# Ledger of designs, part 40: VHH binders against Formin-like protein 12 (FH12)

Target 1, 299 residues: Formin-like protein 12 (FH12), of Arabidopsis thaliana (Mouse-ear cress) (q9c7s1)
Amino acid sequence: MASNCEKMLSKIKIPLPDMLNAVLDLDSSAVIIDQIKNLIKICWSKEEMDRLRNSAGGDKEVLGKCEEIFGELMMVPRIEPKLRVFAFKVEYPSRVSDLKMWMHTIIAATKEITGSVKLFRIMQTSLTMQVLRGSNVECGLDSLVKLCDNVYLMHDFCKLLDFGNDLVHLEAASRIELETITNKMQELFDIEEEVNDEFLASENDGANFVGYRNVVHDFLCTIDGDKQLLNILYAEVGGLVNSYIAEYPSGVRFKEATNILTRFVETFYKSREEIERQAEAEKEILEKRKMNIKQNGNL
Key: E = the ipSAE of ESMFold2; O = the ipSAE of OpenDDE; V2 = 0.75 times the mean of E and O plus 0.25 times the DockQ between their complexes.

## First folded at step 17 (VHH; framework vhh_7qbe_3)

Design k3 (from j7 with D59K; at its last look DockQ between E and O 0.78; V2 from the best seeds 0.00; counts 0 for: loop humanness VH .143 < .165, pae E 2.3 > 2)
Fold by OpenDDE, look of step 17:
Structure k3 (fold): chain B 299 residues (1-299), chain A 123 residues (1-123)
Amino acid sequence: as target 1 above (299 residues)
Amino acid sequence: QLQLVESGGGLVQAGGSLRLSCTASGTTDYMGWFRQGPGKEREFVASISSSGSTIYYAKSVKGRFTISRDNAKNTLYLQMNSLKSEDTAVYYCAVDLSPEQWKQLFESGYDYWGKGTRVTVSS
């Protein structure tokens, strides 16, 4: 705690009273989140303060400053919860944005995967060819895995297929775990409950905190609105993922499938590049030969 | 354009025999048969190389079915003996397409699979 206080003191860009006013106004324009986090850590009990006082190794100046900060903080009812609410408010837009982005990415990728005629044809062709040749492949995705390991087959496919940018969100989706979305949403909702609790508790804080209650109330309303939207998106994600599983009964999980597909797409592009390079090299060789023949013929 | 035309299907009693034929519009390295039963996924039945030297059978049909091909006629055959109710399915011909054939297929947007021929084995 002493260390936190020291760190805070070293990074203080605005006076504590101003910071507290910002907290009570839920105005994040002039406050750094790290400062708020540090203040939250400093919100220790009187007993902890006494422990710090009795600690033989503390800088007296630092202790004095900490006491001052502590005293000022204690003037605000339930300062810790209020700081937490403020911290949440500061991070709230980014958290919501991230969730929306992740879910939209999954939705888009899933639709691309299931709607890609080219991908379907590749998988079907790969599977059929491999099976005809005695390979132990069970499904289209499995065939893609095997195809990635067979350079000759891959080259043949690359020559034949104009596999373009049909899967724009695939790579991004492969980096997203559904569990992460679920956990982050739950976390958001849990914190909302904390904000609500603080709102309810603040009813008895007095006339000076009416403004605080109003801004917290507004914030809660915002959260409620966003929660509804997030739930709708979440439901859509769930529906699409389930549909995917139903369509691709290979028992492969969505993340695994996206990884396989990502690997395939990458391998495909690499193979195509190689083929193009080889073709260019061959062309150059032929041109050189032609030139040599012309030169020798003129001799 | 690649065309696969299956024929020879019909109703047969358990223990009976049928011979399926598939005519392809071109020669391929491998040709084979797949089947899809009611409520089941499409499954591999048999395949044969161009030379006939390499043949593969599904475990479920080994010893009962014989695959053969006539390259001159671009025709694939499946002799099915000792038929069982479990063999009831639509049978499809499959080919290992040449690069040119694949290109054509891919550009045409046509389905790889033909209509198939229905085999029904009654108990």
Scores: ipSAE 0.687, ipTM 0.921, lowest interface PAE 0.6, mean pLDDT 86
Fold by ESMFold2, look of step 17:
Structure k3 (fold): chain B 299 residues (1-299), chain A 123 residues (1-123)
Amino acid sequence: as target 1 above (299 residues)
Amino acid sequence: QLQLVESGGGLVQAGGSLRLSCTASGTTDYMGWFRQGPGKEREFVASISSSGSTIYYAKSVKGRFTISRDNAKNTLYLQMNSLKSEDTAVYYCAVDLSPEQWKQLFESGYDYWGKGTRVTVSS
């Protein structure tokens, strides 16, 4: 326990008063962010400090530093919630940006998938050819799985089309888990509740905290505006994804369908590269033969 | 260009019969029939190889429908007996196109599926 406390104390490199002032002024330098995260791990209650005193015994230097830190932390009303609000405010812009990026990627990819005439025609062609020959494939997506497993058939298909810009967001979307978006949305709304609770509780903290309260209030207004945008994007994601997967067998999930398409596109371009490599090698051999004819005087 | 002309559809009472035909241009390997009922997905009905030696039927039509082919006339047939209300659909002829024919279709503004021929079975 005392060894863990000493390890945590060694991570605190900036004087505590300077860090507390940065929290109240909302100074978010990279050095301050790391130090605040270390403080959150150290923010002990009176009861926790008493347990440390009773179990640690005679290590007076570690206990003295712990008590100094505890004393300074306790001078700030509700310091632990205030530290959490600061950490959230610092991380908030990147959390919202990530959610927007993930949802825009899914929106773009599903619009590309459902709007690609080339993809639709390939899926229809692949399905028709396989079913006419007795395959029990039931949909175009399943037929793409079979197409990917047949190198010779894939080579024939890769000569037919170049998707160009039809599916440019597909690979990025295949890395996104919809459950993660849902969970991250819920985390933001839970954090908003915590920020609001601290804003209300800080009403009686005194004149020294009016500036802090004003910044937290402005932050809550920002969160409210972003909630409206994020809810609109989330609804659009849900509608587009549901429309996209509705064209496939019951029980197909977004990730499964998108991974099949991603594998198809990857296999398609690998086959196309091999064909182009073979053609370039043949061209090089022909040019060497022409050079040998000129060098030997053959006409 | 793809040249498939379906005919023979119409209105018939349950238990009745109809014979569909489809004229195709050029040589083909497999030919077959698909159908699309109201509000349903297009589904496979039957197929036959160019030699006639390999024939497939959907389970829902096996024993009631007979597919056949006359290569001299480039014509595909579907004899539909013991028709049920569930057989009501637009019936489409389909062929196993060569890669060159698929490329021409992909470059055109035309759908692989034409108008088809409508079969309505009254209960």
Scores: ipSAE 0.387, ipTM 0.809, lowest interface PAE 2.3, mean pLDDT 80
ESMFold2 (binder alone), look of step 17: mean pLDDT 83; pTM 0.848

Design k4 (from j7 with K103L; at its last look DockQ between E and O 0.01; V2 from the best seeds 0.00; counts 0 for: pae E 16.0 > 2, off the site)
Fold by OpenDDE, look of step 17:
Structure k4 (fold): chain B 299 residues (1-299), chain A 123 residues (1-123)
Amino acid sequence: as target 1 above (299 residues)
Amino acid sequence: QLQLVESGGGLVQAGGSLRLSCTASGTTDYMGWFRQGPGKEREFVASISSSGSTIYYADSVKGRFTISRDNAKNTLYLQMNSLKSEDTAVYYCAVDLSPEQWLQLFESGYDYWGKGTRVTVSS
């Protein structure tokens, strides 16, 4: 607690009263979130403050300042919940944006994958060829895994196809875990409940807090609107992912599928580059030979 | 253009026999049969190399089905004996594609699979 107070004091660019006003106005324009987090920590450490008071080794000046801060904080009803609401408000746009981005990425990637005629044909042909040759391949994705390990087959595919340009969101999607989306959404909704609780509790805070209550109410309305949108997106993600997985043998997870595809695309490009390099090298060799023959023939 | 034409399917009683044929527009290293039953995924049945020296069968058809090939006629055969209700499916011919055939498929949008021939085994 002392350390937190000291750190806070060292970084305080805004007076505490101004910070508190910002909190009550839910105005994040002038406040650093780290300062708010530090204040929240201070609120939890009443026991720690008592311990510090009893400890002979603390800087008295720092302790005094901490006590002053604590005293000022305690003048505000339910200061901790209010600080938490403010912190949430500050982070809220970023959290919502991230969720939207992740879900849109998955949606886009899934649509690209399922809509790719080239990918489908590659998988189908690869699967069929390998199976005909006695391979134990069970599905298209599995065939791609094996194709990545077969340089000759890969080269044949690379010579025939311009592939991969239509899978723009695949790599990004492969880095996203569905569980993360679910957890982050749940977290957002849980915090919403906390905000609502604070709103309800604030009814008895007095006339001086009417403004606070109004801004919190507005914030809740915003959250409710966003929640509806996020739920729609989430439902879409779920539908697409389930449909996608259903096309493959039971047990393949979305992340696994996207990883396999990503690896295949990468290997495909590498192989293509290698083929091009080899072709250029061969061309150079041939040209040199031709020149040598011409030179020797003139001798 | 790659063309696969399957024939020989029909209605047969359990324990009966059928012979399927597939005519391909060209010769390939491997040729084979796949089948798709009602509500099931397409599954491998059998394959044969160009020389006939290498043959593969699905476990479910071993001992009952015989795959053969006539390269001069570009024709693939599947002799099916001791047919069971579980063998009811649309049977498809498959070929190992050449690079040229591959390219044509990609450019033309042609479906790799033929129409297939339906085999129905009644109890």
Scores: ipSAE 0.537, ipTM 0.845, lowest interface PAE 0.9, mean pLDDT 86
Fold by ESMFold2, look of step 17:
Structure k4 (fold): chain B 299 residues (1-299), chain A 123 residues (1-123)
Amino acid sequence: as target 1 above (299 residues)
Amino acid sequence: QLQLVESGGGLVQAGGSLRLSCTASGTTDYMGWFRQGPGKEREFVASISSSGSTIYYADSVKGRFTISRDNAKNTLYLQMNSLKSEDTAVYYCAVDLSPEQWLQLFESGYDYWGKGTRVTVSS
């Protein structure tokens, strides 16, 4: 207990009154978020403070500092919820931005995949080639896996087909975990509940908290607007992903399918570059042979 | 073809409680409850993952309703407490067997549906 209190105290670098004033003004530019999170860790109940007093032992200097901090925290009604609201407000813009970016990336990638005539032709051709070789493939996607594993077959395939880069968002989408989006959306909606609970409770805090309540109310309005937008994006992503996955055997996940396509695109371009290097080297050799023949043509 | 049978609906006074059940005829993955009130579109109520570790609630029922499941019996439950007149609806059980579980908040994410059980909350 005394050791835990001393450890937490060493992490608080600015005067506590300055931190509390920034929290009550909801002024995220004035305070480092890590210091707020450290302060949350030392918001003790009266019972916890009493246990600290009883267990502090012979280190009265640490106990005196802990009691000073506790006293300052207890002057603000429901200080721990207010600190959490502040921390939420600081982190909120990045949380929403990440969700929007992830969902827009999936929307763009899925539209590119399902709308690519070149990819459709590639998958049909690859499937046909594997079937003619007697390979056991279930679909075009499975045939691409086998194609990537066979350097010679991939080289032959690259000579037959051109594949432009119309899957611009594919790699970025392959890095996104869909369950994480759902979990992060739910966490964001849980934040709204916590913020609203403090808004309602703070009516009884007195006239000095009217400014705080106004800023919290504005924050709630912002969250509600973003919640509506995020739900619309979530529904669109769902429809597009389900349509994309439905074209494959049951049990294929978005991440699995998208990783197979990403590997295919990478392998295809590497093989095409090798073919181009070989063709350029052969052309140079042939041109040197033509030059020697012309110069020696009167032998 | 998976079959879902809801039960436990009925008439209850405002402030009362009911427990809904939904029994599936086979293996299930993500399960959820939806409801359709008089003259309204069907709306999400709650969902639960196959392990029971991931649970979502609509804001209108959070703190009053509890979703749970018994995988040994292939049965989904909805404990409804502190019922309000606004909770009057036909409640539907839904199951998602697909590998993508992230549409749990929307009806388009569920493959199989029960016929529903009616809950009426009197004022």
Scores: ipSAE 0.000, ipTM 0.259, lowest interface PAE 16.0, mean pLDDT 78
ESMFold2 (binder alone), look of step 17: mean pLDDT 83; pTM 0.844

Design k5 (from g3 with D111E; at its last look DockQ between E and O 0.70; V2 from the best seeds 0.00; counts 0 for: unsure alone 59.9 < 65)
Fold by ESMFold2, look of step 17:
Structure k5 (fold): chain B 299 residues (1-299), chain A 123 residues (1-123)
Amino acid sequence: as target 1 above (299 residues)
Amino acid sequence: QLQLVESGGGLVQAGGSLRLSCTASGTTDYMGWFRQGPGKEREFVASISSSGSTIYYADSVKGRFTISRDNAKNTLYLQMNSLKSEDTAVYYCARDLSPEQWKQLWESGYEYWGKGTRVTVSS
């Protein structure tokens, strides 16, 4: 009720006229986004404001502050939609950047995985050797899980191959949730529609809002261009991921398969480090034996 | 030199028998048979250790197929009895290689799997 309004009012540190001017210019700074979110929560209906007046009773300081904010907000036609357009405009570069980064990471990782001759050879070798020896492995991914648990076999494979930089994007891709990408793409279309609705409705706001309409129109043009790029990336992600997981007969999903591969690569390099430590220790022991033999003469 | 040559496949009636052979060169521990049916992935059939003392079968062939080897001739056999339409596949032999032998195979450019031998079971 009134206590929620008081909490929000205490968080507003920028003068309301300056914030409204920033909204109408679609001029965002990194610091202002939290303040705008608080303004959105204050955009209440007349009925909700009337309930606040009744609940506040005789506390005129709380009521006066709320009425001052509400009065200034109500001078702007359809201020609540305009605040939402501003909030979207502020968040938009981050939303697009995140989607691009996530999709590029998945595309790169999937191409690296499916194109790695070394990974294919390891899976083929591991599966064949384990099955011939009576191991109950179902597929190549199962064989990698078992290989990670067998230090002797892992050490042999560490000597056979070096991935180098074949799977650079694998770990980053393992942290990405595909459902998040899908949901964020769907949200982008819904938000674009809301921005377009406000652009059309603002035609009737009058000559004082022609500048606002121009800025919103420019924003819509930016969204349309980015939407085309994002749709291309999304289609590529879908095709590559589907092709990648179709290789595995147990119906594993992208995250499951990618986590198994990530664990395998991590275990591989831990084992390689162990082999290098053991080799250096053996060289040092042999060096000491050579010195002891020379110091003790013919013996 | 590290490659395997399969033979003995053919067309056979359901309920019939065939014997497959595989010739290998060099020393190896485990040898075995895999098969790939129409539209399926390659699957394990049977394996046998160098001494012949350890033998594994896939459940789908247990009791019907018998694996054996003749180390003097470097030859692996698969006796297939009571054949079913589900046994229709290309049959491949396989061998256990040391890590050094795997590396040599990859550096030579040769494939691990041979051409296999086709088995067709008519109903």
Scores: ipSAE 0.486, ipTM 0.848, lowest interface PAE 1.6, mean pLDDT 81
Fold by OpenDDE, look of step 17:
Structure k5 (fold): chain B 299 residues (1-299), chain A 123 residues (1-123)
Amino acid sequence: as target 1 above (299 residues)
Amino acid sequence: QLQLVESGGGLVQAGGSLRLSCTASGTTDYMGWFRQGPGKEREFVASISSSGSTIYYADSVKGRFTISRDNAKNTLYLQMNSLKSEDTAVYYCARDLSPEQWKQLWESGYEYWGKGTRVTVSS
């Protein structure tokens, strides 16, 4: 297993001093996140250095380089936390963007589902029709599950109903777990706390680190602003999901509901395509018959 | 025109009887009754096939209620005997839909359910 140091050495594209300067400036323009991650690992591996030193087969040159790296790292107070802050800064925009996207998707999907008059009519009609025929369906969603298995009833819906693009965000929403959103938000907030801790600790790092402290402060301000927005979105998601669950029979989870609806929509479109294909085939048959009759009549 | 009109509801004492009627426009394969009590969800009561050969009842009404239909009159009936306070509800008539009725439902915004008829059972 190549030591973290060896891996780092093999992937270094910029000089270590420049990398450290980037870290202290929180400037990610010239640094690859993987390099930072490797440095973080190296900071933890005093044990690895010892292993490298004790390994009879270690390349002395590699060891020397590793020692140099460690020496440079040790010149920076709390280098590990600073590297973590930098890593977080690099990933921060994508993390926030993902959270926003996920929450907006859920919000949009929920509003589409609850606001869809067509979907509601389909569910109610399906439920009523199935129940009249002795089915044990309990709710509209359950009726859709059974409808997917009833080819004749599905074909009737497809033939007569123009059910289209009312649920634009449904599929995307079905792929999102609420728990993932919660966990990712919590992770973000936990890391924020770490950044804050580093900021506080950096007060005594000296005059050379005033610039670092300033950029970290700015970063914290950014996080605080985003946190407020994310919390608002999260609250909205929670409210909508709870409202949704309240409107539908007790016990159906949001994810289950979205899965059922997604399956129904997919089945509906497939059935429509099949009906269209059959209609075309029948038309072709009829046309061929007409042509044959004309040909035979002219004989 | 697609229409369902319920009638026959009213106030009745516990143990009493009522007969509900539903007049439907056109022929249907299945017809049935649903009810919605105060603060409750709409629930199935009974259904009957076009021939009358297939009948379904909710467990709560078995032995007390009888569903029947007159196809010549396009009318559905529900004889309710031994009425209980729990039977207090608005009763709705439902029917199977022809292809034309489906189209009307979808395009015109037709409401599938009738206005219902209120049944109140007093203790």
Scores: ipSAE 0.588, ipTM 0.873, lowest interface PAE 0.8, mean pLDDT 86
ESMFold2 (binder alone), look of step 17: mean pLDDT 77; pTM 0.799

Design k6 (from i4 with A94V; at its last look DockQ between E and O 0.62; V2 from the best seeds 0.00; counts 0 for: pae E 2.1 > 2, unsure alone 62.3 < 65)
Fold by OpenDDE, look of step 17:
Structure k6 (fold): chain B 299 residues (1-299), chain A 123 residues (1-123)
Amino acid sequence: as target 1 above (299 residues)
Amino acid sequence: QLQLVESGGGLVQAGGSLRLSCTASGTTDYMGWFRQGPGKEREFVASISSSGSTIYYADSVKGRFTISRDNAKNTLYLQMNSLKSEDTAVYYCVVDLSPEQWKQLWESGYDYWGKGTRVTVSS
């Protein structure tokens, strides 16, 4: 296993001092996240350094470089936590953006579903017709499942219903797990605590680290602001999802419900396409027959 | 346009009988009754095929209620005997619409459910 040091050395595009300066400035523009991750790994591997020292086959040059790296790293108090803070800073915008996107998608989808008059009518009609025919259907969602399996009924609906693009966010929402949102939010908050801990610890790092402390403080302020917004969104998601689930007596989970609806919409569109194709084919046949009759009549 | 008109509801004492009627403006494959009691969800009561050969009842009404239809009159009936307080509800006539009827309904924005007829069973 190529030592983390070797891997790092092979990928170093920026001198270590410059990288460290970037870390202390929390400047993500100059450093690749993978390099930071590698440095973090190196910080944990005192054991790895010993292994490298003891490995009879180690390149002395590589070893020397590794030692130099370690030496430089050790000059920075709590270098590992600082690297972690920096790594978090680099990934932070993406993480927050993803969370916001996921939650907005769920919110939008839920509102579309609950606000769709067409969907409601389809479900009610389907349910009623199936029940009249002796089907054991308990709710609208169940009726949609059965409808997907009944080609004849589906075709009838496709011919009659202008069911279109009112559920724009449904598919995207069906791919999102609420648990993922919860876990990712928690992770973000946990890391925030780590950043705060480092901030507090940095009070005694000396006058040369005042700048670092200032940028970390600013970062914490940013996190706090975003956290408030995320919590508001999260609360909204929770409220909407719970309300949605409450409307379905079957106790179907949100993910299951969205999957059923997604399947139905997909099946509906496929059926519509098939019907249109058949209609076109029939038209062509009819036209050919007419042409043949005309040709034969002129003979 | 498909129209459904329910009638026959009223106040009846427990153990009494009522006959509900529903007149439809057209013929359908299946016709049936649903009901919604106070504070309860709408529930299936009974259905009958066009030929009358297939009939379904909710368990709660089996043996007490009889569904029938007159296709010549496009009328659906529900004979309700041995009525109980639990049978208190608004009763709705529902039909299995033809494709053409559905289209008309869909385009018109007409509510699939009629006004219903209220049945109140007093103790």
Scores: ipSAE 0.601, ipTM 0.884, lowest interface PAE 0.8, mean pLDDT 85
Fold by ESMFold2, look of step 17:
Structure k6 (fold): chain B 299 residues (1-299), chain A 123 residues (1-123)
Amino acid sequence: as target 1 above (299 residues)
Amino acid sequence: QLQLVESGGGLVQAGGSLRLSCTASGTTDYMGWFRQGPGKEREFVASISSSGSTIYYADSVKGRFTISRDNAKNTLYLQMNSLKSEDTAVYYCVVDLSPEQWKQLWESGYDYWGKGTRVTVSS
């Protein structure tokens, strides 16, 4: 414990009163954030401080600084919850931004997949032709898996179609785990409860904390607005994903289906590049023949 | 430009029999039958190669349905015996397509099928 205290104390570089005032004003500067996170690690109970005194073994400067910090922290009612609210408020915008970005990516990709007439054409045609010849495929998606290994049929599709801008969010969506979104939303909403509990508990902290309470109240209003938006996006994600995967065998998950499509599109464009490379090589051969004929015509 | 004409559908009692036919234009390799029941997706029923030597059946119809073809008439047949209520569907004739025929179907509204012939199996 004593070596942890010495390590943590070396990280406190801003005067403690300035950091505590920043907490009460909920000042979100990056320098203050790092220092507040160090303070959270130091928020010891009276019992923990007593254990440190018994174990410190004569390093009076480290022990004296620990006692000074502890004394300053204990002047603030419920300092540990207040520090946690501060840390949450600081990290909150990036957490919301990430959730919005992930959900918008899934929404865009799912709309692109279900709206692509070109993808529908390939899936339906591939399924029909393979099943007629005895292939055991259950749906258009399964037929794409087998199509990736059928070079001749793939080349026929590559000559007839180009997806263009139909599927631009597909690869990004394939990297997103839906369970991660659900878990991150739950974490966000659980922390909202902690912020609300501190707001209510601070009612009787005194006149010096009216400013703090006003800032926390405004933060709770921000959380409420974002919660409503995130729930709307989450419902839209759920509806679009469910409609998308409903057309496949039961048990197919979003990530599985999306990975199959991503692999198919990658294979498709590799095949298109090879076809285009061969066409350019043939064009160059014909142009060289044309130039040889013109040179003979000069004689 | 693709012409597939199905016939032979109708109303039949459970346990009864029907024979479907389909006349196709041009030469084909594989020909087959798909069906679409009420509120369901189209599903494979059976297919047969041009020589008749290779035949596939869906498990749900195996032993009850027999596919055959008459290449002189470009006609595909499906003999359906021991019919069940779950066999109620519109039955579609399907043939192999070239890449140019895929393109034509895509441009014309993406229809690989004949008009279909309705089979209704009653109790």
Scores: ipSAE 0.409, ipTM 0.798, lowest interface PAE 2.1, mean pLDDT 81
ESMFold2 (binder alone), look of step 17: mean pLDDT 79; pTM 0.805

